# VH-VL binders against q76ic5, part 1

Scores and structures below are computed, not measured.

Target 1, 209 residues: q76ic5
Amino acid sequence: MEQPRKAVVVTGFGPFGEHAVNASWIAVQELEKLGLGDSVDLHVYEIPVEYQTVQRLIPALWEKHSPQLVVHVGVSGMATTVTLEKCGHNKGYKGLDNCRFCPGSQCCVEDGPESIDSIIDMDAVCKRVTTLGLDVSVTISQDAGRYLCDFTYYTSLYRGRGRSAFVHVPPLGKPYNADQLGRALRAIIEEMLGVLEQAEGDISCCHQL
Structure headers, positions and changes below count from the first letter of each chain, unless a header shows other numbers; antibody chains aren't numbered by Kabat.
F, E and O are the ipSAE of ESMFold2-Fast, ESMFold2 and OpenDDE, as the mean of both directions, binder to target and target to binder. V2 is 0.75 times the mean of E and O plus 0.25 times the DockQ between their complexes.
[cut] stands for letters that were removed.

## First folded at step 1 (VH-VL)

Design d03 (framework fv_daratumumab)
Fold by ESMFold2-Fast, scan of step 1:
Structure d03 (fold): chain C 209 residues (1-209), chain A 121 residues (1-121), chain B 107 residues (1-107)
Amino acid sequence: as target 1 above (209 residues)
Amino acid sequence: EVQLLESGGGLVQPGGSLRLSCAVSGFTFSRYAMSWVRQAPGKGLEWVSAISGSGDYTYYADSVKGRFTISRDNSKNTLYLQMNSLRAEDTAVYFCAKDLYYGSGSYFDYWGQGTLVTVSS
Amino acid sequence: EIVLTQSPATLSLSPGERATLSCRASQSVDSYLAWYQQKPGQAPRLLIYDASNRATGIPARFSGSGSGTDFTLTISSLEPEDFAVYYCQQRYNWPLTFGQGTKVEIK
């Protein structure tokens, strides 16, 4: 019996507003060229900037791949660093998407928790990545904004029971190029997987079963 | 091996319509954006339209917006360009082209042989 | 839209000579520029992508350089099969655009 490799799903967004070519999808394509090594089956997807599509597609990706980790990448026009988001939020979605739609309730999940934290220790990931000496600065945030990025993150956290992460990248060339962002994403995701494995190992050790 | 095969070109009167097809093989069609690029006789390359792998995003050059519709059938591995209200300026060889990267808006690593569209009175 | 301007329009050289082709963008395209070769009656062929990366099967005599608004394609020593029209293309923004082409012709 052959064992399948671990599945990791990574998404970037398609165009919206001033981002006719979205830096997040460019960065994810660079990551795909590099891969995540022999032990990981990497699946990448371009996600439209549309609330209803995200609501259908993200749960389907969780069902299709049964992934160990889903990482969503989005661009932030205000960012100058690569930012790891700690949590997603259920309410406050007032911005219109590419179909000029927004949820009438301004909520991601009716009667869902106000916020959901990733099970990944983002402080630990940030410290580990910083130790690697990348030519890219990595920082932490607790608010991904109240648009498709946060909506997608919350949807994934809710359906994946916290096994999701969100990474904001700055616009291309401000200051990082596509190659730098791809290498940064690879390092970040590898450290995320390491932190997850460490946490799961510690729990198993404590239970001694 | 990757193959792209265009069909549907021909002679049409101004104001007429044509539908171009591009049958593809050798790669996972639904993963890649596709474009139509045209070249008027003796002129350079002009990007016309693109469609994402899923078909959810479509893009058009201003010169064809409102007249041309790009679409795809992922179950048949076929790309289409529906051309309406054709003008003499639309006379060109139309190439089907595959995006190098998985997302929309990249470079073209494989091209079809092209199909000639002539709009003449 | 981003306009790409290629120069010279025509470059007349002999086999063995070095060819240097220019592409200038109306605004910065970072490194998101490709070069294509087209021979009469044929589809274009991708040579260089993301400014400096050679596509699969492209000989080492072809090299690309530049960033921002100024890009160069260099053919270190022309072979007979290199006489063709060359186009640059940007993917920084929609619409995707090509330069008008540089014809490399035999003297």
Scores: ipSAE 0.006, ipTM 0.486, lowest interface PAE 13.4, mean pLDDT 86

Design f07 (framework fv_felzartamab)
Fold by ESMFold2-Fast, scan of step 1:
Structure f07 (fold): chain C 209 residues (1-209), chain A 124 residues (1-124), chain B 107 residues (1-107)
Amino acid sequence: as target 1 above (209 residues)
Amino acid sequence: QVQLVESGGGLVQPGGSLRLSCAASGFTFSSYAMNWVRQAPGKGLEWVSGISGSGGSTYYADSVKGRFTISRDNSKNTLYLQMNSLRAEDTAVYYCAKDLTYRFESGYTDFDYWGQGTLVTVSS
Amino acid sequence: DIELTQPPSVSVAPGQTARISCSGDKLGDKYVYWYQQKPGQAPVLVIYQDSKRPSGIPERFSGSNSGNTATLTISGTQAEDEADYYCQAWDSSTEVVFGGGTKLTVL
């Protein structure tokens, strides 16, 4: 019998500051060209670097697509590797967005948990991707900063009950080009889906016997 | 290894002009906002001017608006400060400072690397 | 238009904890940065965004910021920590402001 396709939503950010072209959105567009195979219904979105837009749009994407996984991609000017973020944080947002706005409470969700971990085992994903022998280095982080990247990640982790991931990419050409970043994102997301499927399969096995 | 090296300081009479330069190396110069920060002898730090990575946006302290012009040449990895109509109170060591983050305009500015400074003395 | 006030001097014995304050109206609503400056040298960033340490800065340096006061804390203070310390903040008018500086003496 025919199985329905898995929905996966992937976002990148629009221009901000010195990033007239945001490497994250370029990488996501390269991923879109490659696709995630016939079993995945891939939806990509460019997100403005705006707190209020993120607060409105990210929950709407979860509602619209009921996705298996939502992956957010952001550029980090200090990164030289592709970085998998383990968790998002609820407070400390003092930086102004593209509309020169920041939350008055400096919080993503009032009375929400201080931090939320992704349900995805990022260490396992990192090991699997590294084993593939890509020409891109992948590393782990527990602090996505306290700007739109972390704010978006926390919003998605909260709404999706931890079923989200955040990937930081370095600026284009420093050292990876667009195709390298697109291929890296494809491999990362495929391994994320594999880790999730394995975890869910283990639970199912315990209840079937 | 990030390095910032200022030059162009010296003695100038009130009303005169000087142009400071800052040679940058060890990072992607065009990707970061750059700043000038000064320190009068025996006094604290005072921000003077900032410029975006592309050079498209410039910012000035009220004390120097209309007299100083910040600019950059990304092909030469060099930051400039053209100082006109100099006053005695402009006497200071002028530091070239790199933003830690890519976003000078984000409502925060943090200077992760500083040059050694170049002394400007405005006196008769 | 925030004004940042620091004590002019702080003295501490080696191995003791030094605390340097930086006060301003509603400063806790802004990011605060801390710079160390030794005689004849350029400033060095020791804390950014209230509480974060740059790579290479010893773990004994920490920061906090709430209400009207930000604090730089140096635990187990060493002779090499003797320097002037400046806080810095930014306001919505795009004005960068520095505190007056604190001379830390390690006796």
Scores: ipSAE 0.012, ipTM 0.501, lowest interface PAE 9.1, mean pLDDT 86

Design f09 (framework fv_felzartamab)
Fold by ESMFold2-Fast, scan of step 1:
Structure f09 (fold): chain C 209 residues (1-209), chain A 120 residues (1-120), chain B 107 residues (1-107)
Amino acid sequence: as target 1 above (209 residues)
Amino acid sequence: QVQLVESGGGLVQPGGSLRLSCAASGFTFSRYAMNWVRQAPGKGLEWVSGISSSGGYTYYADSVKGRFTISRDNSKNTLYLQMNSLRAEDTAVYYCARLEYWDSGRFDYWGQGTLVTVSS
Amino acid sequence: DIELTQPPSVSVAPGQTARISCSGDALPKKYVYWYQQKPGQAPVLVIYEDSKRPSGIPERFSGSNSGNTATLTISGTQAEDEADYYCQSTDYSGTYVFGGGTKLTVL
């Protein structure tokens, strides 16, 4: 007897600004080559740095795959560590995207909550990954910025009812190479799935008897 | 140093059963996925079965599905392969292999193998 | 449903370059691993993640993965390189497939 495969969707971004090659998409492609060790059906997507595209694609990915987890990866030009983002924010989007578009209301979802936390315990994930002794430093953040990264995260958290995560990576080679980033992403996602499964087990236990 | 030592092989009749063991030492066994790979006499390598580090997920080649069961005991640092309904085609040296924990396909350490012969 | 195809044998003279191919439709999206096996011995990893060498493997061993074919290249082949070589990749998460193997003969 075997368990059915879980669907996991992972996205990275295409080029924008000074990032002719986006480290996030490179890292996601390295993850795709490595795969995930558990019974996981992994789907990866390159997302254009465009608000309107995100508003259409991200909900469609949730509908198409009915995933147990969606992980978004973005590059932070000033980051020196891999960062796990705890929450997304609904307002403050003033930056123009690659099509020179910006939401007129500067918000992701009209009348939506000010912020949405991931249901994944990022502190637990960070502790587990740090304990593994990777050559990559992993840290926590509560502010993914107010551009496409945070916009994408909030969109996914809203549509997936908190079953989403966002990981910021530093630029390629500063200090981590593509291989290091891919291995870090796999470790992070495996630990996220573990924490998520434990949380679901606790809920199930609560309803027994 | 990393060591993987297989045991439990031997001669068995068609339709019979055998249980293979792989004793691991020199590393934190509970952090690594483990696999069985076999090789029939004079033939190539064939992946047989794998188990996740926690034991929560198991995987099988189509040729052994429903007949073989992989398991592990992380408290004893031991991997197992229960083989039922054995056929002549299962005759092979069975290797225990460690999957490098940062990689989905790298079998970085192998045992010496244990021979299973299915014959009348 | 990935299937990896290798030539059954390759022969080279000492000091010449040996090339062993491994073909499969999904290879551009997957990492390929190579193992060396000498008679009576367990396999030894010689190349991982398409092109990387483990510590202790001579630099004459190299690998590539392009199009639908991965290649193991042994430059300046030595008599001690005579062995069976197997490529390996992931079919899907948690499952693995080996090529049929190539016997390298150094003449």
Scores: ipSAE 0.006, ipTM 0.473, lowest interface PAE 15.0, mean pLDDT 86

Design n03 (framework fv_necitumumab)
Fold by ESMFold2-Fast, scan of step 1:
Structure n03 (fold): chain C 209 residues (1-209), chain A 122 residues (1-122), chain B 107 residues (1-107)
Amino acid sequence: as target 1 above (209 residues)
Amino acid sequence: QVQLQESGPGLVKPSQTLSLTCTVSGGSISSGDYYWSWIRQPPGKGLEWIGYIYYSGSTDYNPSLKSRVTMSVDTSKNQFSLKVNSVTAADTAVYYCAREGLYDFWSGFDYWGQGTLVTVSS
Amino acid sequence: EIVMTQSPATLSLSPGERATLSCRASQSVSSYLAWYQQKPGQAPRLLIYDASNRATGIPARFSGSGSGTDFTLTISSLEPEDFAVYYCQQRSNWPLTFGGGTKAEIK
């Protein structure tokens, strides 16, 4: 009998500022071509660099797909590695988006926690991916900035009760090409799913034994 | 397949509250795929978005109307409603309820009610 | 709010002719733009969503293009039933906004 597929939602961003082509959306499209195997129902979305669009669409993605995991991908112009972000922050959004808007009170969620950590053990994911011997360096961060990347991450962490991840990629060719970034995302997300399943299996054993 | 039907008084006196209900059939309002909106059109003019409601009760309203507008949803009756307070002649319009698809091939306002003319007159 | 400007306000053509309708946003809406057709006494009908995707049941003669701030709706060969008012609409930001409409009328 065929088993139901698990839903995974992955987003990348459209163009902004100096990024006429956003490496994050290119990387996500490369991931879509590769897929995440037969057990995963992968849904990809391009998100505009716009606070109100994020507030409008990200919660709806959680409701529509009831996903096991939502991964957001963004580009960092200063990055030279693929970076796994551990947490999102509720305040400090002073930068204007593509519609020249920034949130009132410069916060993501009124009366929300100051920060929310992902439930995914990013240190474990980083170690597992590094062990695979990819030609892409993966590192950890605790600050996704105070712009659309962090805003999107916090929105998703809040709505999904921590069941989200954010991955920063460097600009295309600095130093990784599109194909390398797509393969790196596939490996990262596969390891994220593995870490989540192991953690959930351990919890189930502890509570149901 | 899906049908939306507006209902409510077609004549409202100035300063009173305009109240309309949209009944959804052929599909469930309890879905993460859709926002449910009210859109109006004054005679001879274009379309103006009033606001949306999500089945969870989350709303956003057009800032031009926000001080006077309230939307509500009743998932058990598969209905959502609009109230506009303190109406004037400027609120005379055909009022449409519409389903907004958020993603994929059902994106945009894919189903509309037939519209109901509300005239604000003494 | 994002202001949507449609041009021309009125387009006078004969059946069989090609119609090109323009929509310009005051700020980028990415590809979150839809086109609607409205006939007198009727509700609007969705034609195109996300700039270039035809809605279910919409004839192939209707096509959309563009991204960012500049968008076009093309009707390759006008049928008698195509003479109507056409609205563009951005769904990127709140409030959602519509263009002023382009009326396609028979010459």
Scores: ipSAE 0.007, ipTM 0.516, lowest interface PAE 11.2, mean pLDDT 86

Design n07 (framework fv_necitumumab)
Fold by ESMFold2-Fast, scan of step 1:
Structure n07 (fold): chain C 209 residues (1-209), chain A 125 residues (1-125), chain B 107 residues (1-107)
Amino acid sequence: as target 1 above (209 residues)
Amino acid sequence: QVQLQESGPGLVKPSQTLSLTCTVSGGSISSGDYYWSWIRQPPGKGLEWIGYIYYSGSTDYNPSLKSRVTMSVDTSKNQFSLKVNSVTAADTAVYYCARGEYTRVYGDSYTFDYWGQGTLVTVSS
Amino acid sequence: EIVMTQSPATLSLSPGERATLSCRASQSVSSYLAWYQQKPGQAPRLLIYDASNRATGIPARFSGSGSGTDFTLTISSLEPEDFAVYYCQQRSNWPYTFGGGTKAEIK
């Protein structure tokens, strides 16, 4: 029998700066090995740390997969927990990428909103994941920084009308290993899908009126 | 200028693994602008997209084939490869490798601008 | 998956005549449609991308039109080398799908 499948796209970043191997891409590959169950078509991508590539590639992934959810994973050298980002920001991109480029207007989308929140209730996701008793600490944030992580998040939030999430992971072994990060991402994304399904059920009921 | 050429056995026994390689010349597989695909065509029938691979090793496969297909890339040889396991007579086809544009400013145009000549693979005992 | 339906399956015409080939998608693909030409024993060749843009080196007699679910490939005046099979392809939704083809043959 055919089972309808949800498409979920998850990205990690390629190398940059001190990160010859990017923990985010390693974590995403561990997630891919685990999968998200038989009801989800999981597609993973390694994204170059390049503004212009993000501007082209992220919208293309939304068109290609028509996904229910796109999750971006990035490494934060300062992080010691896995962090769920609540929103992306349109302005403040001053850092040069791997091609020595930064946007001339220092913004992601000309005339776009100053910030866009994910439609996913990150507080609810954080509480659900914490209740599972993982050996990984999950926290929330409202500022993904002003580099490729936030730029990618905002691009996806804009193109996907808020159906996106960003997860920051700490560097490998500080303190979590690759296996732990993969399991944490699986749990986080499963809870994100659960919260999203409940929210969509509520919207459907409202639209019946 | 860009040329793609398929190679591999023309005959595969049922239940075995079909293995093909595409060699690219006149252009680099290590470009972030392109993905590299396999497309097949059973004799007298239409085209079926099998999957693609990006230079980083990221892949996507047609859901109808996903459980039986793997692709790999060897950037040092400028090659990418296809494996289809547990083949049956239904896998008899001309197999093409092709270049697709991965990223575009105006939305990814996932069109196949360069194709290999194709290689016939017959699955028979 | 989006099902692409091409009609007619076979189109019998003489050189110099206008050919119109139809491609219909089971749901909207916006303008994300390509056309390919395939001659016997050869690989497909890209003719048109994004519904109406001619690929490099494609003669002006080939034109594409349409959006949403209904698309047309037009050959304004058939040359002998144009008798081939033509396929449409959508890139709007995963997985990418091709039509069943239209064979243009000499009357």
Scores: ipSAE 0.000, ipTM 0.431, lowest interface PAE 13.7, mean pLDDT 85

Design u03 (framework fv_durvalumab)
Fold by ESMFold2-Fast, scan of step 1:
Structure u03 (fold): chain C 209 residues (1-209), chain A 121 residues (1-121), chain B 108 residues (1-108)
Amino acid sequence: as target 1 above (209 residues)
Amino acid sequence: EVQLVESGGGLVQPGGSLRLSCAASGFTFSSYWMSWVRQAPGKGLEWVANIKQDGSEKYYVDSVKGRFTISRDNAKNSLYLQMNSLRAEDTAVYYCARDRYYDSSGYLDYWGQGTLVTVSS
Amino acid sequence: EIVLTQSPGTLSLSPGERATLSCRASQSVSSNYLAWYQQKPGQAPRLLIYGASSRATGIPDRFSGSGSGTDFTLTISRLEPEDFAVYYCQQYDSSPLTFGQGTKVEIK
């Protein structure tokens, strides 16, 4: 009898704009080398910076893996810290993607909520990761922008009923190298899983009351 | 040095056709979106069309849709604009420009010298 | 489409003076996807500013861009003789790409 492991899907983005090499995909590949331990089946994907591809691929990943958690990683050119995003937004997608496409309605999901919060307590994750004493600064944000990062996050939050997270990384070497970003992602995701598992235990306890 | 050199402009009668070419050098042409921008005599700039790195996606301003076709040949480092059913309103200097990605395409960091298209009897 | 309106249409100034050029958008421009170009008679446009405030390579520091949303400004802190030209703003937030009608900076 096989007992399936818990699945975690992590994505990074391909090249776009001035990012011929996308720091997010490099960081995700470093995470893949480290792994998430024996109890987790880690699946990593490189996502093109394309709205229509995201609309098709992200729901398919949720269906294929039935993951406990999906984490999306994107690069922010102006960032100097690793940032945990609390929520995604449904509207305001006016920027053209790598295919010169943007949604005609400028929204991610027609008649969807204006915003969706992750079920993960990002403040708790940030505090726990900071306590670990990593050589990487971790901060929190409530605005992932109104381009592919936020669009991908909202798509995943909607399809996965809030069981998703988005992490912004700065460009490579500004100031963190690939190894540092990989270790930071591992610590962040491990703490996310811990917070998520604790929250599910608390819900189960309250339900049984 | 990045260089873009347009050619193919000239005088053409209304309803006629003309093909513009842009020869690119000094950069990896296949890595950039490319745009055509025009400027009517004494007037401002108007974006006309752009094309994805691999030629798979092409976009046009409404006034030229169905009449103009943008294309590229990455092996020859060349961009083209096929203009059919030309109108007097298409009279302009046509610029080839390199389209820079930064989250979204659209700002134009290098421009050619332009080639004049005159649509007149 | 996003319509960009530049003001004033013409600025008549002397060398050494400060020039302030306005660009207003008919709807909000996301992520500062706004660029500024300089064009001299008989020449192609030259990129000055992208991302509303980032100076392009080789552009003197007397040129600066600012603003967000619907209101953007190009400032030339001290006009040099070579700065008398027409200036265009351009948004790249949404298709079609659009330019303002231009502001001519002319010598008094």
Scores: ipSAE 0.000, ipTM 0.443, lowest interface PAE 15.5, mean pLDDT 85

Design u08 (framework fv_durvalumab)
Fold by ESMFold2-Fast, scan of step 1:
Structure u08 (fold): chain C 209 residues (1-209), chain A 120 residues (1-120), chain B 108 residues (1-108)
Amino acid sequence: as target 1 above (209 residues)
Amino acid sequence: EVQLVESGGGLVQPGGSLRLSCAASGFTFSSYWMSWVRQAPGKGLEWVANIKQDGSETYYVDSVKGRFTISRDNAKNSLYLQMNSLRAEDTAVYYCARDYYRSGWTFDYWGQGTLVTVSS
Amino acid sequence: EIVLTQSPGTLSLSPGERATLSCRASQSVSSDYLAWYQQKPGQAPRLLIYGASSRATGIPDRFSGSGSGTDFTLTISRLEPEDFAVYYCQQYGSSPITFGQGTKVEIK
């Protein structure tokens, strides 16, 4: 049975390193002000840059909200565009978090797949968002790094069976302001939901075969 | 420009107390773990203590546990080290150091150091 | 605790030569969490390398780190006058974090 309103969870990260104000959390708060329309129940969360917190909190968000989509937003200090990440990786987590912790196995899920792709066609989303004529450039990546961003993404992809996305934003003012990032996230997530609905329609047709 | 400026060092008798301060500028102090690292005259480096961004966690080398207390005041961008029951072996230059966020437990910026001499 | 032993104690070289500094750990350093620092007389240490082989921000490419397990090396491919200093290795793979005793690189 379809729900009249869909649950969508969006997260941003708290402060870490040179990011006293994390652009990802600022962008998510701007998104929250705009909303995703009357058909979506939007839930936003600030996530500490901590592996153990991510391992505990992300599965709990999936259980609590049973969301149609979970979008994680992170800041990339070297980025100059908003980037859609296609997949998360299970191994290579050698960097210490804000608690001086690193997974002992340097992996996200023991015996999990090496990588997990989002079920969302990021190329289609990127094309749709680009044709909207926003004053924000959107690009694609297949490597979110091997730190909390990728770790969070993989955790969510694993728990949600691919129903997750990760968006990297540049630091505030380099070159986009908070309002621009919020509007970009709204457009991106709206197009993600559209692509996801189309994909679900296609799967339904394939199932009938 | 990142700057860390230590103060409070000096000559103190064994069993005495001393409080070191570190004034931070040029970065968001509240976003970093901070450490104290010491160096005895003519010797190598020894990590002494560190403190989490919000002050909720502190760690010490065994030789100073119960005698030294690390603390911070994020509103004042200041790091402190309260040293009690000082011993001759605590004689060293004490450095305020910022923990490198990409590689915790390493130190990307250091102050000039402040000399603590414990002698009678 | 892990004891780090650096060798040689002193390395006498001329500008333009290659310097190779060794750091040996008493037991395996987890995840190759080993860093290198440069210290000049009267100055605070400067972080050069972390994670055995990653250069810290602003460090010239003539500095490189290598090694794993118990044996680590810092290489300076072509010594500049400003590179004559004491170099310390540091492990942070296990608590307590520890430093080597230092290698002095001096002008010949």
Scores: ipSAE 0.000, ipTM 0.467, lowest interface PAE 14.8, mean pLDDT 85

## First folded at step 4 (VH-VL; framework fv_daratumumab)

Design x10
Fold by ESMFold2-Fast, scan of step 4:
Structure x10 (fold): chain C 209 residues (1-209), chain A 120 residues (1-120), chain B 107 residues (1-107)
Amino acid sequence: as target 1 above (209 residues)
Amino acid sequence: EVQLLESGGGLVQPGGSLRLSCAVSGFTFSDYAMSWVRQAPGKGLEWVSAISYSGRSTYYADSVKGRFTISRDNSKNTLYLQMNSLRAEDTAVYFCAKGRDFWDEYFDYWGQGTLVTVSS
Amino acid sequence: EIVLTQSPATLSLSPGERATLSCRASQSVSRYLAWYQQKPGQAPRLLIYDASNRATGIPARFSGSGSGTDFTLTISSLEPEDFAVYYCQQYSDWPLTFGQGTKVEIK
C-alpha cells in the first residue's frame, strides 16, 4: 500500500463577456507550469461560465480527486489586486450565463445555508503571502459577487464542507502579467495549505489529562 | 468489447424484495458512473438510480428513495440494485447502463435488461 | 425535476423522407442532452450526446441541434431500420430525466 500525494484541484474560467481571454484560466495555466512541489498532485480545470456545468462538474471533481483543497480562480474586471474570498452565498443569482441561463430559484442549493465560510483563515493567508514580498498586492473580500464566481465558490464550499477557496484576479496587464499572477497563485495556495495543515495539526494534538 | 449482463429479475409479491446484479466487462469499471434505468410494459424510460465511479455518491429517483439501494463492487466488476418494499408500479424491465465517464450521466452502453414483475 | 416534453408523440413517414423530432425542457439544460433510439424488445442505443455530437458508429444521417430548452433530432433520409421510438434525456441536474418518446412509424 503506497501513501498517495495530497491532491489539490485548481479551476479557472473560460471566456465570457468582454473577457475573450479569461485572466483566471491564463493564471491557472501559469500555476500548472510552476507546480506545487512533489508532495502535491495538482489538477487544473477550465470551467465554462455556465451555472449548470458548475452544478455538475464541481461535485464530480470533489469525488474524483478527494482533494485536500479546491481553489477556484475568477477574473474581476473591477479588481486591481488579487483578492481572497472568505465566503460564498446561496442566493441572488440573477445574471444570465453564457447559455443565457440563470437559476429559476436564484439560489445555488435549495434549503442550503444562506452563506458558507471557507475553513481557511484568509486573514492568516493574506498576512503570510504579504510577508513573502511578492510584487503583487493581495487583499481580502467577503463578497465574491452574485454570478458564476460566487455560485462556483458556494457549490464547492457546500460539497467540500468548507474546504475550498476562491481567488479573484484582475484582467491581464491591469496591472499584473500572466507570470506574476501564476507566481502569486502558487504562493497563495502554498500558504493556504500551510494554514490548513497548522489548524488541523493543532486540533490533532489533543492529549488527555 | 463492452458487455453488461443483468440478472436477478423475476416474480415477487407486493412488499417483497429482489436484488439485481449487472456483470460488466470490456472496460475499466472503476472509472465510470453507472445507472439503473427501468421501463414499464408499453411505457417510456425512467431513470431509477446512479452510482459514482468509486461508489461514494448515490442518487435516486423520488419514487424509489428509501426502498432501493444501489451499490457496486469494483473488485468484481459488478453493479447491484437492492429493491425492498416492492410495489405493483415497480413492474418493469430494469436496464444496467454505463455512464460516459465519472461526471457525465448519458449512457453509451446498456445491458439487455431483466424483467421484474410485482404481482399477487 | 426537469421535465422533457417530446413532440410529436407519433411521426408517420415513408422511407427516404426527412424526420424532425423535438424535445423541450422545462428549464435550461445547456448542452447536456442526449438522444436514444429503441426498437421493440431491445435496449436503447445512444445516438447523440452534448446536443449535437454523434456517438461512435452512428450514421451521418442522424444529427442533433439546439441548446438551453429547445432541441431537435433530425434524420435526413429515413432508412427502414430507423423506424423506432426515440427518447431525449437530460444530464444537467439530478434526477436524470427522459422525455416520453416519439414513435417514428411507417405510413
Scores: ipSAE 0.007, ipTM 0.543, lowest interface PAE 10.8, mean pLDDT 88

